# VH-VL binders against Large ribosomal subunit protein uL10m (mRpL10): the designs that were tried, part 95

Target 1, 224 residues: Large ribosomal subunit protein uL10m (mRpL10), of Drosophila melanogaster (Fruit fly) (q9vpl3)
Amino acid sequence: RGKINIQRPKAPHYERARVVAVTQPKYPELPKAKSCFKTRAERTQQQQENPYNEIIAREVRNWLDHSRLVAFFHLSSITADDIFRVRVQLHKQNLHLKSYGSKIIEQAVKNTRYEAIVPLFHSNHCIVFSPDPEKTAALLRIVRRVPQMVLLGGIVEETMLSRNQLVAYAQMPGLHAVQAQLVQTLSQAPGHLIQQLQAHQNSFVQVLDVHAKNQMNEETPKST
Key: E = the ipSAE of ESMFold2; O = the ipSAE of OpenDDE; V2 = 0.75 times the mean of E and O plus 0.25 times the DockQ between their complexes.

## First folded at step 7 (VH-VL)

Design d105 (from d94 with heavy chain L106F; framework fv_anetumab)
Fold by ESMFold2-Fast, scan of step 7:
Structure d105 (fold): chain C 224 residues (1-224), chain A 119 residues (1-119), chain B 111 residues (1-111)
Amino acid sequence: as target 1 above (224 residues)
Amino acid sequence: QVELVQSGAEVKKPGESLKISCKGSGYSFTEYWIGWVRQAPGKGLEWMGIIDPSDSYTRYSPSFQGQVTISADKSISTAYLQWSSLKASDTAMYYCARQYDYSFPFDYWGQGTLVTVSS
Amino acid sequence: DIALTQPASVSGSPGQSITISCTGTSSDVGGYNYVSWYQQHPGKAPKLMIYDVSKRPSGVSNRFSGSKSGNTASLTISGLQAEDEADYYCSSYDSSSTWVVFGGGTKLTVL
C-alpha cells in the first residue's frame, strides 16, 4: 500500500471513524458510566445543546452521504461481546455497524431527504453503512444469524427500501442492469417504509411527539 | 415451483431412535432456513428450532433444546429432525417450513410427518 | 411457550365477513410489522395467508385481509365460503424471547 495523501482531508475522518468503530472494544459499562453522570451533568445536557453532539451528527451525515448501502435495525437486548463479534464479521465485508443516540440521528437528518428514518430510532437501534451496494446479500446473510438485530429497512443507491425490498434486491444475482431495474421497480411503492414506521407502536407516538415538538421553531446546528 | 417434501409416517416404541427428513426443491436450498414446527394431537403450533443449511447453524426453542437434533445435508437439499430416545409425549405431527429469518413468515410448508410413539 | 391470545372459535354464514383477533405485547405484535396468519384445514399443513400484518402471498384470495391496532392484529375474511372453514393461527417475532411465537389458534366454523 502506498503512503497516505494528506492533501485529501475529506476521506480521513470517514476512514478514522471506520477503523475506530471496529477496533475499539464496546464498553459494557456504559450504563454504569451513565449512572455515575446521571445527576447534574445529564440535566445540564438536557438544557443546552452539547457541541459534541453536533460533531457526531456531522459524522452521521458524512456516513449517509458517502454510503451507497445503509441498513436500519432495531437491536434487542444483546451482550457487548456478541454485538462486537457481529461488528467484526461485518467489517470483513466492508460493512460498518454504528450505534448513535436518537437525538443525534434526528439532529443529523433533520431537514434532509433522510428525515423519514427518525421514527425508527426510538430505542436500542443500529445502522450498517457500506460504500458497496453489492454487499447487501452478505449483510443480510450475516445479520439473519443475529436474532437480536431486526431489519427495518434501508437505503440502496439513494432509494429508500423496506425490508422485503432489501431482501429482494439481495436475491438478484445477475447483470447490473437487472439489479438497477429491481431497485427502481420496488421503489415505486413509497408506502412500504411508512407502513413499517406506523407499526412501531409503543415508541412511534413518542418519537413522533418529540419530532413534532422539535419541528416547532427549534435551533438547527447550522442556524448559528 | 417451491416444494418441501417430508418423509412418511412413523410408528415407534419408547426408547427407539428416529430421524425424519424434509427435502426442498424449486429454490436455492442454502438461501433459506428450515424450521421445524410441532403440533401435538388436538393442540396448536409449537416452534422447535431452525437450521441454516449453508453452514448447519442451528438454534432451538428452550423447550426442545437437548430433546432433538436438527441437521441438514445441503448436497441433497434435505433437512433432518432426530431423536436419540423417543418418549410417548413425542407423539405429534411434525412440519418443516422454510423461513428467511425470524422476522419473516414460514412461506412454504412440508406436508407433515406423523410420529406415533406407543408401547 | 409464549402464545399470542386468539379466540378459541368464531363463526359466520356464507357471504358474510368475520374477524379473528390476535393479541400480544409491545415486544411482539405491538413492536413490529411482522405478524403472519396461517390457515390449516383438518389433516393438512398450515398455509401462509397473510404476512407483514397486511400483505398477501401470490395465490391468496383478496377476501383475506390483515390489520393491526396497538397490540392487537386482526385477520378479516370477507365473502365467507365453505372452504374457509379451518383453524387460523397468528404468529409474530418476539424481541423478548428472540424467536417466533404462535397464537393458540382459532377454529372458524362456516355455518
Scores: ipSAE 0.229, ipTM 0.618, lowest interface PAE 3.7, mean pLDDT 78

Design d106 (from d94 with light chain Y32W; framework fv_anetumab)
Fold by ESMFold2-Fast, scan of step 7:
Structure d106 (fold): chain C 224 residues (1-224), chain A 119 residues (1-119), chain B 111 residues (1-111)
Amino acid sequence: as target 1 above (224 residues)
Amino acid sequence: QVELVQSGAEVKKPGESLKISCKGSGYSFTEYWIGWVRQAPGKGLEWMGIIDPSDSYTRYSPSFQGQVTISADKSISTAYLQWSSLKASDTAMYYCARQYDYSFPLDYWGQGTLVTVSS
Amino acid sequence: DIALTQPASVSGSPGQSITISCTGTSSDVGGWNYVSWYQQHPGKAPKLMIYDVSKRPSGVSNRFSGSKSGNTASLTISGLQAEDEADYYCSSYDSSSTWVVFGGGTKLTVL
């Protein structure tokens, strides 16, 4: 069940429907849900290189390159109508929900800085893109009400963030300097991005807390 | 510093109404959901449902849909769990806990409200 | 209803290490790195001890550690102390119900 506001059509509606139709059949649950894990893996190994997949992979790379916010979600069984209503609501916030096959994503990020995200897409998934990283709070507020969508992580200002780090980032809207510092700190971290971020997540959250406290203290009038 | 404080124990008769409370402090109340968890005497934990205090959006476990009402008043940072007509089987400890969304842990818990319904 | 399987009880002596298992399915423990462990002393509220399989909240002793292999998550308590005697509950996100599910709980006795 939706609200009138989320059911309003928009110009980008056609492009969204077209991309979904290309990457997701009308019964997307059947190709993914009917295949057992072993059968799916075997079918994947037998797939030939497809020129059509490379065209869609380039589309994915364009979205990655032109978006300052990218969020990755697992997508449990959901009706096409329900997910479309979510897409409409997200689009009102300049957030673009896209669904792509795992092989297309792997091909899109191969030999790029984003290659580390491939493990996130071993199951049913979708991605939200936006040119505006300030929209992270709006994104998470909307998706929290879609129990079939589970946040896995994201990329903000070219930096990979775990789900807890992305939530922490969203809870600091309007703190431009602090947000920029956090992104710079993560981009200077050595090692494998996803594993490193997961290993240091508690430490990073503590650093975020210290930065937020310092920023608030600087904004508070000094007692003389 | 984050704290959830629940209302005191209640002793009721079957058919009576009841509303118990959970007050949050030490954090931005509207940034987190409040979940409710039931624990029957000598039994384990049962997740009942959640509320988003920012706009009172609720979602219930199927076992508790229609059995209870969850509400919140963000102006006083308080969530509520309510019964229109209590049953003896409602006798349990009720906990409120802070939760970011459906897939996140219940990270801070209230002390619990014991509800006893005698038949 | 109880979705995750835990042993009813476990025991150990002071200074020993014990492990409590939590077994689910591919839709909960096996499919997600969103496993939590709660400690509950008699008459008290549960306390979050472990989240996201292996992470500790601030203030939780490093004697508590979590791990996961396949459909089974484990809570390990090293250097057992009398204060560790409590009920322990595992919990996981479940993609089938799109809810958090709990285990039946394990009573830890420190001998």
Scores: ipSAE 0.615, ipTM 0.824, lowest interface PAE 1.9, mean pLDDT 79

Design d108 (from d1 with heavy chain T30D; framework fv_anetumab)
Fold by ESMFold2-Fast, scan of step 7:
Structure d108 (fold): chain C 224 residues (1-224), chain A 119 residues (1-119), chain B 111 residues (1-111)
Amino acid sequence: as target 1 above (224 residues)
Amino acid sequence: QVELVQSGAEVKKPGESLKISCKGSGYSFDEYWIGWVRQAPGKGLEWMGIIDPSDSYTRYSPSFQGQVTISADKSISTAYLQWSSLKASDTAMYYCARQWDYSFPLDYWGQGTLVTVSS
Amino acid sequence: DIALTQPASVSGSPGQSITISCTGTSSDVGGFNYVSWYQQHPGKAPKLMIYDVSKRPSGVSNRFSGSKSGNTASLTISGLQAEDEADYYCSSYDSSSTWVVFGGGTKLTVL
């Protein structure tokens, strides 16, 4: 057949092509940004059993392990602009607002002392993390003006506190170490010591969320 | 001890302006918010709105938005409820009460201010 | 803003136990453990008797107790006394309005 093969290779010289290929930026697919507000589709997708869910559950465990202040909120319908303003104000105080699906929370806290929090997350929710428990007062001042966010409770220095105990903690005078020791004593000592302290601080009591207890059908956490 | 003391009873004619007060004592006034609750004669309790005395941030129930103004002066630990033009339907007992925020109970109440609007 | 349903009246005799119900929806009573109960004597301001469903403020008699099941909260008064005769109001945070709402009130008569 005549000279039908008129085409010559037009690819770049091998060494030039090699340099282009190895210097070409890689664009791995990144997880979508977290928000307190999520669409129904996004929530459904996150609850699927897959490696992505385990990666996010590990992220949640990392936040729990490295945060000395964790606060849990119910979240009603809120605009993206409003939640963004809240997130900015919190970030200035080293407070990090995160939202995760209920199954991811369950995966993260399963077989831990914090498993009792799972019932709190049956509806829309978000969590604020901080390495600094002295920021509890700043946290409460900021979120109290967000009527769509309702404080459910939290964890301070690995101790679970009701919303009333968190408010009392934020109002306590004194040094961080003194506040932390008091919290540990009141929450971890069901004996005569807690009776002595409650006689002087009537508003600061050890209470588990009644909803959490009813949902779990367990009176007390087994891990402490 | 925590106490909220309200101004005395008022008798007004329709169209008149009125400002009633609620003074807090026994706690840090700007640390808690003040809610206002209305009770019409023989009726139940209606939440009207709330104020943060620290910067006068306010929020109202839709039924009272534009009908009343809530204000506060933290320097004298006093919150206010004000009408620019009273109506006969404003006749009610008005209570102030302390709240941490929108979702918390009203834990301490003022004694109430009776407002009567007639003739 | 009467959002929560209470019976208009209940009655009991001295020493008896009575229960007052407060029924809402999943956006208020059913959604949170933040139900409060207030006692109001004629001509006086309301007094907080119960908060967070079942907790009592300092100075409130242990004859007053609260509970909740689903969308219904209950106030129980045991060992009923003449001075318990009053109006009782329930209240809850409501996620739809994003503030507290009240029940219509229940008049307790001690026979």
Scores: ipSAE 0.613, ipTM 0.823, lowest interface PAE 1.9, mean pLDDT 80

Design d109 (from d1 with light chain N33D; framework fv_anetumab; at its last look DockQ between E and O 0.16; V2 from the best seeds 0.00; counts 0 for: placed apart)
Fold by ESMFold2-Fast, scan of step 7:
Structure d109 (fold): chain C 224 residues (1-224), chain A 119 residues (1-119), chain B 111 residues (1-111)
Amino acid sequence: as target 1 above (224 residues)
Amino acid sequence: QVELVQSGAEVKKPGESLKISCKGSGYSFTEYWIGWVRQAPGKGLEWMGIIDPSDSYTRYSPSFQGQVTISADKSISTAYLQWSSLKASDTAMYYCARQWDYSFPLDYWGQGTLVTVSS
Amino acid sequence: DIALTQPASVSGSPGQSITISCTGTSSDVGGFDYVSWYQQHPGKAPKLMIYDVSKRPSGVSNRFSGSKSGNTASLTISGLQAEDEADYYCSSYDSSSTWVVFGGGTKLTVL
């Protein structure tokens, strides 16, 4: 409806068309195929062997190299609206939520000190990047209320931390230089949960010691 | 050092209200969430829900949504589990335990509160 | 809800080793390396014995060890002692419910 029947030239002036053609990027010619659809196997093969994966892998390495805080999450089924709200909250704190395929992550970290993260990406996942390690507490506060996101671990000041160690780091705010030292300590010391479990164990041991002392009547060594 | 102390055993009749408590000590109470776990006589452990004491944000399992209320008073480091009207099927041991969030283990447990509901 | 499958009972003699299995799905045990094991003596509160599949809290005997293969986690107790007689519960985060779920529990008898 409301169709206009006035005919207009279907092509631009030759000179203009030539200028546009000259400014267009040129690609090497490939043998022509008439099929406009690729089979599932062809798409899977292209995805697995696609050289563009190396370009994206370099982007991931760049994010890793320029981010002083990297956090890894499992991502369960979540609506587009819900994840968008999370992204907005994180962005306000200079926290950048990104998703990359497992093969791309493997290519990005292969033969680097970060190679140990590859097992974390066996299933659905996402990564949060930030140049500011002081934002770890804000990150965890936001994600704690997103039940579909499960913290797997992270990298802080180039040091890989378990989820327990990352939680412990978040609970120790302070001067940046002091926090860098604390990260080194946490990577070698028991994590937050372990430290708290050790405190519980000490209380339990004390109870057992009292019980053992009350059982001293079982011990009647022969005196000389 | 980390300790959770629960209120004593309760014997109630169906239709009565009840509020049991869980007091935390030895850690920053608002830094951790408190989960509640039910254990019916001779049965296993069942997760009921969780509270963030810093702002009283709560989440319940569907089986307990609308059946109980979880609350907290951060000024006295105490979490609560409350029923407006008890049923005989509420007879169970109730545990509170410290939990960082939905995905973390329950690392320190209260001693439990036995609730018996009988006519 | 009982989401994870455990045997109802296991038994062993002092000095032996026993293993308790905990079987779930890819949404819980199979999906995450965050399986916990709790020990409960009669009339007492549960105590965390293992977390993150295989890690022990300080003061938990090295006779207790955890492992996981696919959708099944296992708790192994070596050098079995009378004090080990208790109920054992496994637990895992479940991505379907988005909270922690428990196994039905296993009664360990030391004969």
Scores: ipSAE 0.682, ipTM 0.846, lowest interface PAE 1.3, mean pLDDT 80
Fold by OpenDDE, look of step 8:
Structure d109 (fold): chain C 224 residues (1-224), chain A 119 residues (1-119), chain B 111 residues (1-111)
Amino acid sequence: as target 1 above (224 residues)
Amino acid sequence: QVELVQSGAEVKKPGESLKISCKGSGYSFTEYWIGWVRQAPGKGLEWMGIIDPSDSYTRYSPSFQGQVTISADKSISTAYLQWSSLKASDTAMYYCARQWDYSFPLDYWGQGTLVTVSS
Amino acid sequence: DIALTQPASVSGSPGQSITISCTGTSSDVGGFDYVSWYQQHPGKAPKLMIYDVSKRPSGVSNRFSGSKSGNTASLTISGLQAEDEADYYCSSYDSSSTWVVFGGGTKLTVL
């Protein structure tokens, strides 16, 4: 009976080897610690939370929270000089023209009531802030003469308005009277008002979505 | 009701001057702009330019820059389109239309003024 | 220069639905949802039918609808009627060039 060489066991018969290979417990690979394999992109995204961006985002939020009039504009190719001129004109009316990056806006409005404005900022945009909703007419008068600034919509007294609604709002005589009427109407039919407000908001969001989609489609290079 | 009423048809010779009018009613004339649109016979619409009647701010399409003059008299709610020297190629229907801004539609149109320039 | 391209002609039978397309050649035309549609009957002034891609002015039939996909805006006329026979023009504002552009127009024939 040949001494079983325990140091170099004879390779099992091919059939047995197959069975052993198939019956070997496949130990689940230890979950690679998700932390070690964060892609450079994920790390860069996390690192790009530049303290500076947070500060700017906070600034944007502060503007939104303290403004009773906010207007959103598309900004096409415009010279620095033209922008400056517009800024000066707006400033004389206590209107503040600001431009922020899309990422900053997104960060600023994330998980806020303003989140719906994010799609508006996929292209070159600017925002005008005012503490006074009565300045809507003045704002529109100024910006109408800037062909590179295209009105997209706005927020007046915490209500999102389409561009057409904003124009209509500006044309209404006696904002106080209309506001009073609105308040009265709101007080009388909170449910209908909410629906109308929601409808307007939804309409605005839809318009914004359409704008965003259109912008995204323009950025897709025709793969010739 | 918003209405734009244009002046009547014109028959002119080459080299003559012409001024046609567009009178607005039924709205605040100074709150909206007036655009002019040309339509040559059997052709499409061409935007010519626009005027803010409140202060006579004007802008022209490049094709019409220096070729025509757009003006307005807000006291009588009237916009004008004028030529210093007509050409045969100016033969067309001319429309005025209300437009709030560049990016807003032409929501109300005049009936049109036919200008015929023939020798 | 931004150009809007429309088919020269479209035809349909009464009761059918037809669509007229308006395609912007410039990337800038696709950036804004400010496409308007105008109807023009022979010898008449144009009439605004659709603005801001899909909005209808007061008094315009609900048979007219507008949409946009990518760089192409579309006017759809449902339940085609004889009275719908007209020329249709799309229009858009080009913020880069800072002027209004019209399409070449589409003649709609109701067969």
Scores: ipSAE 0.841, ipTM 0.925, lowest interface PAE 0.6, mean pLDDT 87
Fold by ESMFold2, look of step 8:
Structure d109 (fold): chain C 224 residues (1-224), chain A 119 residues (1-119), chain B 111 residues (1-111)
Amino acid sequence: as target 1 above (224 residues)
Amino acid sequence: QVELVQSGAEVKKPGESLKISCKGSGYSFTEYWIGWVRQAPGKGLEWMGIIDPSDSYTRYSPSFQGQVTISADKSISTAYLQWSSLKASDTAMYYCARQWDYSFPLDYWGQGTLVTVSS
Amino acid sequence: DIALTQPASVSGSPGQSITISCTGTSSDVGGFDYVSWYQQHPGKAPKLMIYDVSKRPSGVSNRFSGSKSGNTASLTISGLQAEDEADYYCSSYDSSSTWVVFGGGTKLTVL
């Protein structure tokens, strides 16, 4: 929930942030950010622990909890027409394009297994959510033609995947068998901490390496 | 085994047309792009553009837009690079290479097609 | 948009470690971990040696490694051998132009 500043308006829903902005000081000109979502979010002070940030962070947590597919992208400058066309294409496939401030993402994933995604949001970004992991191939085909959107990685079935692993996942036949194997691998951790960490890492890498070698090559040799 | 096999070397005169080919095998041809890379004699590598063979979506680097045509025939797993009127400055080695999208590496390369344009 | 800067040549003796640099900007090498390195022997096609800064494709010797600091990526070849003599090119996606850029190439000579 975070720290609460006492202010006259109650903590509004994300959609109500526009109404609250009317009661706050007006800047001479509305800034245009590289993403339409970031422009709206930046008008609201993200660094303050006000109640709007926690409400929006809860929205992000809800998307993460109810999405079996999440993909993260760097977003370069793009026209409103182009991003709108991309959003429409994605929507037809039950793929939901969103953008949130980096502080809100940090707040949303704090104390969760997804804290590792925070470094992905040090620059302009957008996120695609979907309940349908079988839509990964459709997502990648739409977005790879958008030069301004650069795939960074994603989450499939609560498992974080690199961009190479996402591509391999999208190309595999028998996705249900892979899904079952990933869940089984994660649940079979060793009894002590070091063995659990190494077993999870080795099992996950081995499954992904088998799939990735079908399409790409060699595992990551070092952490970056 | 992923393999890209290009058509043989060509010797042409300025003003002639030319179409060179790149045939992919060992993978689903329509799942990846084919990129074309130019290497002038004694020079470095230049990315020319790409094609998605599934529907012929193409994009060219600005230096090559209008200079060459990239096409594909997915029924025979083949991409093409084509000139309507060759210039002496088109003398170079031309490679095709497989690429997933703009940010992914060129992971498999054809053997190259040497194009020589001489007066 | 702008070619990545590599030294024109480097040289080393057998058994030494050699490093080839690739300097770009925050829009390419500095902005993404998507740097690739290609080896090209005379008369041959380029071969992918390193991708995503530091990953090796299957079949590439572990003598080849990659790293990045800031706007400069590096290819390191340990235990230098005669067959390593070739031209080496770096490559990156460039967000300012939204396409692939190559370095100018580095000729490695094994003495």
Scores: ipSAE 0.653, ipTM 0.850, lowest interface PAE 1.6, mean pLDDT 79
ESMFold2 (binder alone), look of step 8: mean pLDDT 92; pTM 0.943

Design d11 (from k9 with light chain G31D; framework fv_anetumab)
Fold by ESMFold2-Fast, scan of step 7:
Structure d11 (fold): chain C 224 residues (1-224), chain A 119 residues (1-119), chain B 111 residues (1-111)
Amino acid sequence: as target 1 above (224 residues)
Amino acid sequence: QVELVQSGAEVKKPGESLKISCKGSGYSFTEYWIGWVRQAPGKGLEWMGIIDPSDSYTRYSPSFQGQVTISADKSISTAYLQWSSLKASDTAMYYCARQWDYSFPLDYWGQGTLVTVSS
Amino acid sequence: DIALTQPASVSGSPGQSITISCTGTSSDVGDYNYVSWYQQHPGKAPKLMIYDVSKRPSGVSNRFSGSKSGNTASLTISGLQAEDEADYYCSSYDSSSTWVVFGGGTKLTVL
């Protein structure tokens, strides 16, 4: 007797299953100090060659490739409970908060269009991903109330935006801008900050280039 | 054009209450926050706190928490700084300025309100 | 208390270049690119001259430029003019306090 009435797919779409397979690291059993994540962080901290960094880097590249909105933040000391509350608020808006080590991000974006973001991740950081660029305004409303998270900039529709440009984008009514429209609208946006962003000397890439060329003195200790 | 206009100078005695104002124009008042900065006579700038006019969310520096109240009335595009009981040490120039959030610069400033508290 | 360290005074002659330093820690100047500079003439409100280390708002002369190296940000004024005589304040976001902090200010005298 047939039972064919259950045709409610439980499994992810093929594309999503492929992304999950690529982003989920496969590795031999490792001694567990606490969680697998903490063990990897400890190895990264000790500047040891980590054989699994490339697997996590592929995860980061998949998030970048499948997200039309990516926002970068510095992250100051924050409790696990507080960051969890923020993650829940963001998730309700289809915004996904992720944290990755700076070496992993460097490996993920090296030799790509987004290599210029690497200098932003010398300190504690996190990234928010979304497939929906219309969520930029919702993202900024949520994060604005989290003083431990400081906006660095982002990527919208494959266009790298400074923090000022991202704020300007969020303030556009109707949010149906394409890359060309975004550039033109930003050039005409009111306000001193937005107007300055139109000039090439005030671009996100130029600021990152200046930062990347600045080297910290070897004698300057890293304060925690 | 973006402009912040503050209320006029005040001369008060210790123990009196005071409320000074900062009116914004030339932009959407609820899209930006208003920060307050104090400058004691002959001294530097000191950040006091900030308000989101859209819902009156406020945050204060610890030095000013409980010493002042920041408020706003979005229907008239005005932010306020208030003291319940003034002290001689409150004598200072008070500036309001537009700020997008905690990490952004204060990009447009009011002309300042001089508050003098003396017996 | 002064959060960011600036020299109390600096002086120059018309047409010269001067530089004002602003020294903090990694939690404010070092790890971030959010340094701003404000100009204040006697009896007037401060005016934003530089933001995000090196960017100028509309209406600010290109004689004003900003830079940063490690924990020290610098404001450079080229072609010094009499109207540049003012107090200059640096400011930055501080991740330790999670609010904006100011330097003590530098009085620029044009001789």
Scores: ipSAE 0.618, ipTM 0.817, lowest interface PAE 1.7, mean pLDDT 79

